# Designs tried in a protein design chat: VHH binders against Beta-methylmalyl-CoA dehydratase (mch). Part 7

Target 1, 351 residues: Beta-methylmalyl-CoA dehydratase (mch), of Chloroflexus aurantiacus (a9wc34)
Amino acid sequence: SAKTNPGNFFEDFRLGQTIVHATPRTITEGDVALYTSLYGSRFALTSSTPFAQSLGLERAPIDSLLVFHIVFGKTVPDISLNAIANLGYAGGRFGAVVYPGDTLSTTSKVIGLRQNKDGKTGVVYVHSVGVNQWDEVVLEYIRWVMVRKRDPNAPAPETVVPDLPDSVPVTDLTVPYTVSAANYNLAHAGSNYLWDDYEVGEKIDHVDGVTIEEAEHMQATRLYQNTARVHFNLHVEREGRFGRRIVYGGHIISLARSLSFNGLANALSIAAINSGRHTNPSFAGDTIYAWSEILAKMAIPGRTDIGALRVRTVATKDRPCHDFPYRDAEGNYDPAVVLDFDYTVLMPRRG

## First folded at step 4 (VHH)

Design T12 (from S14 with Y59W A61D; framework vhh_sonelokimab_d1)
Fold by ESMFold2-Fast, scan of step 4:
Structure T12 (fold): chain B 351 residues (1-351), chain A 121 residues (1-121)
Amino acid sequence: as target 1 above (351 residues)
Amino acid sequence: DVQLVESGGGLVQPGGSLRLSCAASGFTFSSYGVGWFRQAPGKEREFIGAISGSGDSTWYDVSEKGRFTISRDNSKNTLYLQMNSLRPEDTAVYYCAAVEYDTGWYEPDYWGQGTLVTVSS
């Protein structure tokens, strides 16, 4: 009874609380193969050791989003096992490059609490830090998650909403690549379009749709150890809000990233997650489409071979993106929008 | 002290029409996007459509194209769903919901208790 972790409810969190999450995890090439099979990612950096080596790395690294999902998954038993939805992200910065064989661990701090108007749920704001076996930061980010109250009559805590950063500064980005025009293989990368060729305000329809399957999203949640009951436990969820399991929002991020290869093939890696929102639930049977907008082009201090693009990728369910659905003039999300993801990618320049 | 109360459900014949109402209280109605969901027995809750706080923008699930119309009257704090050419497969409990502009539809801030619509002869 006292030996088990039934998960925390909203009332169990305290501002300033620090949580060291169990259990450290070594990422294997088997994990990489499973991740690749879930999304069919075409990015050369994570698919080709010779390609990665041409950019100054020792071998093909672990995909930024797989790092994200594994770091995130470690927080679930303590933060979001009883969650309704993980709502968003801010200030996500990727650090040290992760390779197969590296071991990751995660620690979190509660930085805000807000009870919702329904009196049945609340939002927990958490700053999480993932480190490798040498205690180097591989990822840090803020997320906020809607968690059930155990007792609707329990008093609300004092409301504290943290001041979320708009973006990760370019000077804080980790840029582990060295690019030579003579050694950068455009054909192998999959596109002739480099940092120089993109324009602020440009909108890119990634064209294709991918239908989510039950086995697919269950394999994703298992790979990441995201055991939140809304994703995992059909016995509970068949009597819940939607009568079925909700797809993990991070699975949608990875699907959208994979789709974005068509138009953004030279976006080597995600260096930062500036802002992300899971705006509507997705289920098995939904078909995910995506489009992107170039929000900013940023020079990396001291570098002429590589630059940064700030990108918004919007994912929709059962709605193709040729007309770029997003928000209306009043700021309301289109109900087909399931993801609003503002992130920074690193992309080669002609120099 | 927020509530959404649906009304107008009942038994209708196939091919008939029905208008549902949702009365909102306890919050600034015109500041919230509002919409309709339905849940048939043994099925997941599905989105029907939504309308912006001003009423200027409406969005519908593709499967409901042309048969359902959403409208609102901010002076009465009321949301409506006009359903035409009803089919037996439209039989469900209909829920209204309200969202804060920043949160979208993933987790509506408020839910009604639902109203049953049965389409049968």
Scores: ipSAE 0.006, ipTM 0.400, lowest interface PAE 9.1, mean pLDDT 88

Design T13 (from S14 with S31R S57E; framework vhh_sonelokimab_d1)
Fold by ESMFold2-Fast, scan of step 4:
Structure T13 (fold): chain B 351 residues (1-351), chain A 121 residues (1-121)
Amino acid sequence: as target 1 above (351 residues)
Amino acid sequence: DVQLVESGGGLVQPGGSLRLSCAASGFTFSRYGVGWFRQAPGKEREFIGAISGSGDETYYAVSEKGRFTISRDNSKNTLYLQMNSLRPEDTAVYYCAAVEYDTGWYEPDYWGQGTLVTVSS
């Protein structure tokens, strides 16, 4: 039927194409409760309205990653319903603070196309922008996704690979917090270690592991409305590349972020996603561990109360991180590494 | 000039074993993670597993992975797949693949041409 959307295939995308994604979505307290339950997050900013208010916010905000997942999920029917895998992210910048009751909508622009050597798939580069009900940007980012071709004999488009930014500049970060030493409760935050206490090159094992359950992952993909067939449709995926449904890479990001509380409790929010790669597939039954490295310490211009840390968080499957698995001497990822996530967090300073 | 060439496929009876080899040339083999995929008639290519450039770590994704073992010999630029207790459902073309560190197993950098394994009663 002409009335149904079977999803786009690689041949359906055009450079410069703009897509307004259906449908706007109001985020409710129920969505927040579901998200918190999926990951067991201990971060005080998103768990405690009084704590958030002590930092100058109206109330406990929506977690940066829940904003990310909802904005991302809106793009799926148009961009990645027929995807094999979402490959990576760059230039992710969080904007206006999102609260329960806010309504988000998403628009995307195709900024690059590259057919793979197999002639059966191609990579689509997309710049997506999420806005609230007042048209304030809440998140913008670039992602690239491998999508099936409908017809392997269809001509390849001109190859255009966008120049991906290495990071979001510190001057572009949204810093909505005001930190006062008198008002910042270290005991409630969960750690005495502030921005000043971290060193560039420091590696932090987040210790614990979390096993992914099928029902948990299905609830997550439903909450985010990420209906990509590789995550949703077991009947199709029984005959697919892995013989089973693949875990949404964003679910791994949220699990790793939650685990990172142990060692990074004062990392208030994610202000930017500089680079993210889903390096190997994950499945229900896998146990996720994580570790982080401090890549850079950045002053926020004009601020003495808060700073930025650039962090790499590496997530592994069925492999504890006490020896910091990542890449070997030749630059190859350890096969247990499922996430390489380079992001910027905001953290209070001693002043 | 990069090539991956599989060998060792053939006909085997149910319950039998086969050892596949993949010979690599045209690149620094030890720099690349390498692994195996298979494609049965009418199905997409299915990931079997991978081994790191050093050979220190292995990773398996297929449900039947307990029957399959991946190894490599960097001195011979060769990747291996040991397959035991084969079933008719294992009938497929088996491909080796290589990834440089930035691509992961979703989009391998290099593919072999494949070798057919038939498990027949």
Scores: ipSAE 0.006, ipTM 0.437, lowest interface PAE 9.3, mean pLDDT 89

Design T14 (from S14 with S31Y S57D; framework vhh_sonelokimab_d1)
Fold by ESMFold2-Fast, scan of step 4:
Structure T14 (fold): chain B 351 residues (1-351), chain A 121 residues (1-121)
Amino acid sequence: as target 1 above (351 residues)
Amino acid sequence: DVQLVESGGGLVQPGGSLRLSCAASGFTFSYYGVGWFRQAPGKEREFIGAISGSGDDTYYAVSEKGRFTISRDNSKNTLYLQMNSLRPEDTAVYYCAAVEYDTGWYEPDYWGQGTLVTVSS
């Protein structure tokens, strides 16, 4: 029937195409509870309404990454239902604070296309914008995804690869917090280390590992409505590229963020995703470890109470991070590296 | 010009063994992760496994079966796939592939032309 959406294949996309994704979604406290339980997140901002209120917020906000996953999930039926993998991100900027009860919707624009050398797949670059019920931007970002071709003999489109930004400028960051030393509870936050205490080039091992379970990942994909067949349909994927379902790369981002509490507890929220790459596939049964490097320290214009840190977090599978695995002398990623994530966090300063 | 050339395919009876080779030229082989995919008629290319540039680390999508082993010889610019206890279901065209710096196994940079393995009595 013409009434069903079987998803788009690579040859179905056109440069400049705008897609309004179905359907708007209200985020409930139940969604928050499910997200928290998937990752065991310890960050005080999203766990404690009194803590969030001490920073000038109405209540505990929705975690930046849950906003990301919900906005991303809305794009799946139109962009990545027939995808092999979501490859990376650039220019991700979080906007208006999202609270339980807010309704999000997403729109995307195709900004680039390139066919891969295998002649059977291609990469689609999209700029996606998530808004709340007041049409305020809550997240905008660029992602690129590898999508199957319906017909290997279909002609390749003109190759257009967008010029991706290196980072979100500090002047474009949304900083919704007001920090007061009198009201910031270091014991409840979980660390005495503030923005002033970190050094550019410092490397932090987040120590612990967490093993991905089948049920955990299936709950995550359902919560996010990320129904891409590579994550969702074992009957198809049993005969597919990896012979099994692939873990959603965003799940790895959330696991790494949760692990980073041990060393970065005062990183209140992610304000920007500058660059992210899913370097190798992950599967249920893999144990995820993470480490971080401080790439830059940035002053927020006009603010002495809060600053920004640019951080690289590297996630590995079945490989502890005490020696900071990343790239070899030749520049190749260690095969255990599954995530290379460059992002900006907001952190209180000693004022 | 980067070239990957597979060899060693052919007809083998069930329970038999084959060793596939992939000869690489036109690039610094030890800088690249290299691996194997296969494609049965009417199916997409299935990842079998990969080995790091140094040879120290291996990934196996089929490792739970314990029948396939990947190795490399950087002095000969050659990748190998040892296949044991072959079954009719292993009948496929086998491709070698290489990943450069930053690409990962989602999007291999280079592909060979493939070598046919038929497992039949």
Scores: ipSAE 0.024, ipTM 0.521, lowest interface PAE 7.4, mean pLDDT 89

Design T15 (from S14 with V99I Y101W; framework vhh_sonelokimab_d1)
Fold by ESMFold2-Fast, scan of step 4:
Structure T15 (fold): chain B 351 residues (1-351), chain A 121 residues (1-121)
Amino acid sequence: as target 1 above (351 residues)
Amino acid sequence: DVQLVESGGGLVQPGGSLRLSCAASGFTFSSYGVGWFRQAPGKEREFIGAISGSGDSTYYAVSEKGRFTISRDNSKNTLYLQMNSLRPEDTAVYYCAAIEWDTGWYEPDYWGQGTLVTVSS
């Protein structure tokens, strides 16, 4: 029937195509409670309204990654319902602070297409923009996703791969906080280490592992409305490439961020996603570990109370991170690495 | 010209074992992550597992962990898959594959021709 949407296949996309995704969604405190239960996050900013208010916010905001997942999920029926994997991200910039009760909507533009050598799949590059009810940008980012072809014999489109930004400049970051040394409670934040105490090149093992469960992941994909068949439909996927449902890569990002509290407790929020790669598949039953490296320390123009850290967080499956697994001498990812995530956090500064 | 050539497939009884080999040429083998996929009749290619360029790190699909072991010999430019306790559902064409950098096992850079493994009496 012409009334149903079976999802788009690779050959259905056109360069320059703009898609307004259905449907706007109000984020409720119930959504926040569900998100918190999935990851067990300890960050004070999103857990404590008094803590958030001490930094100049109205109340505890929606976690940056929950904003990301909601904005992302709205794109799925149009872009990635028939996807194999979401491969990576670039140029992710968080804008206006989101609170419970805010309504988000998403629009995307196709900015690149390339067919893979197998002739059965291709990669679609999209620029997505999430806005609140006031048409303020809450998140914009580029992602690329591997999508199945309907007909392997269909001709390949002209290959167009966009130039991906290396990072979001510090001058483009949204810094909604007012940090006062008199009001910043180190004990409540969970760490005595502030922006000044971190060094470029420092590597931090986040110690703990968390095992993914089937019900947990299904709850996550439902919360985000990420209905991609690779995550939802076991009947199809047991006959597919991995023989089972694959974990949404964004779920790994949230697990790694939650684990990173142990070592990065004063990283108040994610201001930018500079680059992200889902390097290898994850499944229910895998145990996720994470470690981080400080890539850069950046001053915020006009601010002495807060700074930015550029951080790489690497997540692994069934492999503790005491020796910081990443890439070998030749540049190849360790097979246990499932996430390479380069992002910018905002952190209080002594001066 | 990059080539990956599998060998060692054949007919085996349920509960039996096989060792597959993949001979690599045309690239610096030790600089690539390499791994195994299989394709059963009527299905898409399914990931089995991978091993780092140095051989120090391995990853397996959870369903195959403990039955299959991946190893490599960089001096011989060869990847191996040791398959134990074989079941009829392991019947498939087995492919080796190689990756560079950030493509990961979602999109391998190079594929072998495949070798058939049949598990039946």
Scores: ipSAE 0.013, ipTM 0.529, lowest interface PAE 6.8, mean pLDDT 89

Design T17 (from S14 with V99R E100G; framework vhh_sonelokimab_d1)
Fold by ESMFold2-Fast, scan of step 4:
Structure T17 (fold): chain B 351 residues (1-351), chain A 121 residues (1-121)
Amino acid sequence: as target 1 above (351 residues)
Amino acid sequence: DVQLVESGGGLVQPGGSLRLSCAASGFTFSSYGVGWFRQAPGKEREFIGAISGSGDSTYYAVSEKGRFTISRDNSKNTLYLQMNSLRPEDTAVYYCAARGYDTGWYEPDYWGQGTLVTVSS
């Protein structure tokens, strides 16, 4: 029937295509509670309204990653319903602060297409923009996703791979916080280490492991409305490449972020996603560990109360991170690495 | 140009063992993660496991872990799959593959032609 959306296949995309995704979604306090409980998040900014208010916000904001997942999930029926894997992200910039009660909507533009060597799949590059009810940008980012072809004999499109930015410039960051060092409650935040205390090249093992459960990742992908068949439909995936549903890669990002509280408690919010790659699939039963490296320290012009840290967080499956697994001697990812995530956080300064 | 050639497939009794080999040429073998997939009739290619370019790290699908062992010999440009305690449901065409740098094991850069393994009495 013309009334149903079976999802798009690789051949259905065209360069410059703009897609307005259905449907707008109001984020409720129930969504916040579900997100917090999925990850056991300890970050004070998103769990304490008085703490957020001490930083100049009206109330506890929606976590940057929950904004990301909701904006991303809206794109799924049109872009990645027939996807094999969401491969990576670049140029992610968070804008206006999102609060419970705000309504988000998403629009995407196809900016690149590349058929894979198998002739059965291709990679679609999209630039997505999420806005609130006031048409303020809350998030924009580039992602690329591997999608099946409907007909293996269909001709390949011209290969266009967009130039991906290396990072979001510090001058493009939204810095919504005003920090009073005298009134910043280090005990409530969970750490005495502020922006000034971190060193470029410092590596931090986040120690703990979290085992993924079937109900957990299904609840996550449902909360985000990421209905891609690879995550949702066990009947189909029993016959698929791995014989089971794969975990949404964004769930791994949120698990890694939650684990990073142990070592990065004062990283208030993610201001930018510079680069992210899902390097191997994850499944229920896998135990996720994470470690981080400080890549850069950036001053915010005119600000002495807050700075930016560029961080790489690496997540592994069934592999503790005390020795910082990343790439082997040949430059290839360690097989246990499931996430390579380069992002910018905002952190209070001692000055 | 780039070639991956599997060998060692054949008929084996349930409970038996087989060792598959994959000879690689036309690329710098030690710089690629390589691995094994299988495809039973009417199914998609199923990932079995992989080994890093150096050989220092291995990754297995949970369903095959403990019965199947992957190894490599970079001096011979050869990948191996040791299969033990074989079951009728292990009947499939077995493919070696070289990892995709951008796509990981979601879409390998190179595939072999496959070798048939039949497990029956």
Scores: ipSAE 0.006, ipTM 0.463, lowest interface PAE 9.7, mean pLDDT 90

Design T18 (from S14 with E100P P108Y; framework vhh_sonelokimab_d1)
Fold by ESMFold2-Fast, scan of step 4:
Parts: structure tokens; sequence; C-alpha cells
Structure T18 (fold): chain B 351 residues (1-351), chain A 121 residues (1-121)
């Protein structure tokens, strides 16, 4: 039927195409409770209204990654329903603070297209923008996704690969917090270590592992409305490449972020996603571990109360991180590495 | 339309140096991570090193670290491999390859024809 959307195939995309994604979504206290329960997040900023108020906010905000997942999920029916894999992210910048009761909507622009040599698939590069009910940007990012072709004999489009930024500049970061040493409760935050205490090149094992469950992952993908067939439809995927559904890569990002509380408790929020890659598939039954490296320490212009840390967090499956697995002797990713995530967090300073 | 063309290979004495070049055309070079691989007679293809699209990040195989240096000139659409202290075991066909990811270097979409490097007296 002409009334149904079977999803777009590679040949359906056009360079410069603008897509307004259906449907706007109000984030509720129930969504927050469900998100917290899926990951066991301990970060005080998103758990405690008094703590958030001590930083100059009206109340506890929505977690940056929940904003990311909701914005991302809205793009799925139009961009990645027929996807094979979401390949990476770049230039992710968080904007206006999101609170329970805010309504988010997403639009995307196709900024690049590349047909693969197999003639059966292509890569779509998309710049997506999430806004609140006042049309303030809450998140913008670039992602690229491998999508099936409907007809292998269809002509290839002109190849256009966009210039991807290596990072979001510190001057472009949204810093909504005001930190007062007198009002910042280190015990409630969960750590005495602030921006000043971290060193470039420092590696931090987040110790704990968390096993992914079938029902947990289905609940996560439903919360995010990430209905991509590879995550959602076991009937199709039983006959697919892996014989089972694959875990949404963003679920791994949230698990790794939650685990990183143990070592990075004062990393208030993610201000930017500089790059991210899902290096190997994950499945229900896999146990996720994580470790982080401090890549850079950045002063926020005009601010002495808060700074930025550029962090790489690596997630592994069924492989503890005490020896910091990343790349093998040949420079390839260790087969246990499932996430390579380069992001910028905001952290209080001593002044 | 997409082409990667290697040059600079040849016969070199042990302990010598060579600089390989790879000229890219038909795509936006600065948007691609690029790397060098080699294949010695009777062996599997081996990764040497890679560099991000901007040039800010480099990655090397442990065996080549300190002897080989990868660099790029985006204004000239050219990738380079500086090879120092060459040994007979460095004898191989050297390939440049491009991957359309900002930081990815384990999977490559475009490959050059290769250039032969022979390290012998």
Amino acid sequence: as target 1 above (351 residues)
Amino acid sequence: DVQLVESGGGLVQPGGSLRLSCAASGFTFSSYGVGWFRQAPGKEREFIGAISGSGDSTYYAVSEKGRFTISRDNSKNTLYLQMNSLRPEDTAVYYCAAVPYDTGWYEYDYWGQGTLVTVSS
C-alpha cells in the first residue's frame, strides 16, 4: 500500500535532501525513570534536583544520552530502517538544557552519499538537528549509515563524502552550569577528584561489568523508538547475517557512560561527541566493561569554576579492562572492543 | 573515478631510506582516513600505519613504530610513508588504502595498485 512506509533504500536518498522526521515527543518523568533503570546511572546531576540547582539549573535535567537516543530514534524510519549498520558519529554538539516536559523534534539533511564496491549497499551521511518546543537546538550531530540498495543495477549517485570535524571546539560548547565551591557537595557527587586532578594520558579502568539481557535491550529500543529491523525483528534476523538481533550501538554508549561513574563521577554532562565507532557487534548475553583515557584538558574561556575534559571511553564485551584493551600489535581493534567513543565532558574546577 | 596511485618504490640497500607517495583523485581526500599496508611474498597483507583525515591522529603497527612515519598533505591530495633503517624483511609490495571514516583504519574501501620495495644489496 501507498499508505505505508517500508523505509528508504540507498537509491531513495538525494544530496541536500531535508527530512522532517515524524513525530514530536514530550519527554516525561516516566521516560527518565525507565532510562535510569536500564543503566543504573549514579550521576548526581540527573538524579538530584537539589544537586542540579546547586549548579544553577532549575531542576534535574534530562541525561545528554537520553536526549541523543530520542533525537536519533526519530530518524530511524526515514534513514536507517533498512540499514545494515550505523557506522559512526562526528561533530555532536549538545545545546539547550532539556527538562522533563520538554518536547523534542528532529530534522536531517543528507550531506553525503557513497555507493560501496559491492553494488548492493551504500553509505548515507546525515546531519541531524534536534530542537525543543521553542526551536532551540538541543543536539546536532553527523552520522553515517550503511543502507541496502533496492536494486543492485540502479545507477550509483555521484560520490560525496563530507568533511568531518575531528572535534567540537571548546568555544562552541554550551556550558549551562555555574559552580560555587561552597555549594558543590563532593560527597553527593561521589568523588573528591575534580578537573584539576586528572592528567592527560591517564587511563582509568571502570572495573564493573554489566550483562545485556534480551528484555532490557528491547525495552531500551522501545524507549528510544529505534525500530531498525536489525534490533527489532527477530523473525527477519533469524535468517540474517548473525542469526539473531544485534544490540543498538547507542545502548553500549549508555552502558559505558554509566560504568564510567566509577572514576569520572564529577563529569557532569557530555557537552560534545567528537567521534564514535561501533567496532564489533554486541548481542544479548554479552557482558560490557569499559575504561577511559584523558585525551585533553581544556579551559573554558572566561571560566575558572568549570573546565572541559576530552575523554576516550572504550567498551569491551566479555573482557575486563584492567590492561586497557584497545588495538592489537598490528594496530587493529582488539576483537573484544565494541565501542571507541571520543567525547567532551564538563567538570568542576577548584577555582 | 576514484584512484589511489602509489610511487617511490624500488631497490634500496639495507639501512637505507625510502619515501613512498600515494596520489589520490576522484574523492574529497581530507574526508578520508588513509593508510599503508604491505604484502611480502608468501605472506598475508600486513597493516603498517594510518592517519586521520585532518592529519591529527596517527596509528602504527608495533613492529614498524619508530622506523616508519606516515604523513599527508591535503592541499596536494597526497599520502606519504617515510621508511628509515630498511631491512631485507621490509621487502614487499606496499599499498595505500582509503577508508571513508573520520578515525577508522581497520576496514578500507579503496586500494591502490601497489608499489614494490626491494631491500637487498
Scores: ipSAE 0.000, ipTM 0.239, lowest interface PAE 11.7, mean pLDDT 88

Design T19 (from S14 with E100D E107L; framework vhh_sonelokimab_d1)
Fold by ESMFold2-Fast, scan of step 4:
Structure T19 (fold): chain B 351 residues (1-351), chain A 121 residues (1-121)
Amino acid sequence: as target 1 above (351 residues)
Amino acid sequence: DVQLVESGGGLVQPGGSLRLSCAASGFTFSSYGVGWFRQAPGKEREFIGAISGSGDSTYYAVSEKGRFTISRDNSKNTLYLQMNSLRPEDTAVYYCAAVDYDTGWYLPDYWGQGTLVTVSS
């Protein structure tokens, strides 16, 4: 029937196409509680309303990654229902603070198309924008996704690959003007190490491992409304490339972020996603470990109490990170690496 | 001109073994991860396993671990797949592929033309 959406295939996309994604969604305190329980997040900013208020916020805000997952999930029926893999992200900038009770909606624009040499698949580049009920941008980002062709004989579009930014400039970061670290409580935050105490090139093992459960991942993808068939449909995936459902790459991002509390407790808020790659698939039963490297330290114009850190967090499956697995001498990823995530966090400094 | 050429396919009886080779040319072989896929009639290409450019790290699809072994010889620009305890359901065209770790195993950069393996009496 014309009334159903079977998902778009590569040849259904057009350069410059704008897609308004159905449906707006109000984020509730129930969504927050479920997100917290899925990852065991310990970050004080999103766990404690008095803590958030002491920093100048109205209440405990919605976690930046929950905002990301909800904005992303709205795009799935139109962009990636028939995807093979979501390949990466660039130019992710968080905007207005989101609180429980806010309503988010998402719109995307197709900014690039590239057919793969196999003639059966192509890569779609989209710029997505999430806004709140007042049309304030809460998140914008670029992602690219590999999508099947319906007909291998369909003519290829002209290849257009957008210029991807390597990072979000510090001058483009959103720092709420009400935020102040003057009354920052180190004991409640969980660490004495502030922006000043980190060094460029420093590597931090986050120590802990967490094993993914089948029901856990299904709950996560339902919470985010990420209904991509590779994550949801075991009947199809039993006979697919891996013989089972693959874990949503964003689930790995949230697991790694949660693990990073151990070593980065004062990295309170994600301001930007500079680059992200899902380097290998992960499955229920895998145990996820993570480590981070400080890539840059940046002053925020006009602020002496808050600084920005550019961080790389690497997640591995079934491999502890005490020796910082990443790439070999030739630049090849270790097969245990499942996430390479380059992002910018806001952290208090000693003014 | 990048070229990957598979060989060693053929007819083999159930329970038998077969070794496939993939000869690479036109690129710096040791700088690329290489691996094997197969495609049975009416199915999509299925990932079997991969080996890093140095040969130090391997990754296998869950169903093939223990029966199939991937190795490489960088001095000969050759990738190998050792297949043991073959079953009729292993009948497929076997493809070697190369990736420079820019797109990973979701998007191999180069593909061979394939070699047919038939497991039957």
Scores: ipSAE 0.032, ipTM 0.477, lowest interface PAE 6.3, mean pLDDT 88

Design T20 (from S14 with D102S T103E; framework vhh_sonelokimab_d1)
Fold by ESMFold2-Fast, scan of step 4:
Structure T20 (fold): chain B 351 residues (1-351), chain A 121 residues (1-121)
Amino acid sequence: as target 1 above (351 residues)
Amino acid sequence: DVQLVESGGGLVQPGGSLRLSCAASGFTFSSYGVGWFRQAPGKEREFIGAISGSGDSTYYAVSEKGRFTISRDNSKNTLYLQMNSLRPEDTAVYYCAAVEYSEGWYEPDYWGQGTLVTVSS
């Protein structure tokens, strides 16, 4: 039937194309409970309404990464249903605070295209914008994804690779919190270390590992509506490249963020995703470890109660992070590295 | 001119072992990640595993983990695949591949010609 959409192939994308993604989604408290259960998240901001209210918020907000996954999932049928891999992110900026009961919708614009050397695949660069029911931006970001070609003999489009921003400027960050340093509950937050206590270049091993289960990553990809066939369809994938479904890369981001509570408990929220790369695939049975480096400390103009930290979090599979695995001298990622994530968090400061 | 040349393929009985080699030339071998793929009749090319330029880190597809071991000798510009407890479903053409960065495992920079492994009695 002409009424079905089999997803887009590389040849279907055009530079400057705008796509309004179906369907708007209201985020419920049930979604929050499922997200918390998938990761065992310990962050007080998203777990405690009284804690969130002490920081000037209406109630416990939706976790930044759950917002990210919901916005991302809406793009899948149009952008990445036929994808081989989602390769990376840049210029991610979180906007308006999202609460349970808010409805999100997503629109994307194709900003770059390049055909790969094999002539069978290409990379699509997309700028996506998520908005709430009042058309306020809740998240905007750039991602690029490797997509199959329908016809290997189809001519390559003009190669256009966008200039990706290195970071989201501190002046563009949304800072919705009012922090009373005298009354900030360090015991409930889970750490005595605030913005002032971290040093640029400091490396933090998050110690613990978490083993991915089949049902777990399937629940995650379903919650986010990321129905890309490589994550979802075992009948096809058992005869595919890896002989099994690959884990959604965003699931690895959330696992790494959850692990980072041990060392970064006072990182209230993610305000920006400066860059992110899914460097190697992950599968059920893999054990994920993570470590972080403080890249920069930034003052928020006009604010003495809160600051920003730029953080790199690296996730590995089946490899503990006490020696901080990353890239070799030639710039090649260690094959155990599955995530290189550069992001900005908001953290209370003394003063 | 970059070349990757596989060797060591052949006929083996079920339960047997085989060691494949891949000789690299035309590039600085230690600066590239290298790995193994296979393609069975009627299937697409399947990733098996990779090893970093230094040899200190390895990554395997879960279906091959425990039976197959990847290693390299940078002094000889050679990549190896040790295959144990072979099964009839391991019958495939085995390819080595090289990549400048790990993201390239979705699209390797260089491929070998392949070596046939047949697991049969």
Scores: ipSAE 0.006, ipTM 0.400, lowest interface PAE 9.8, mean pLDDT 88

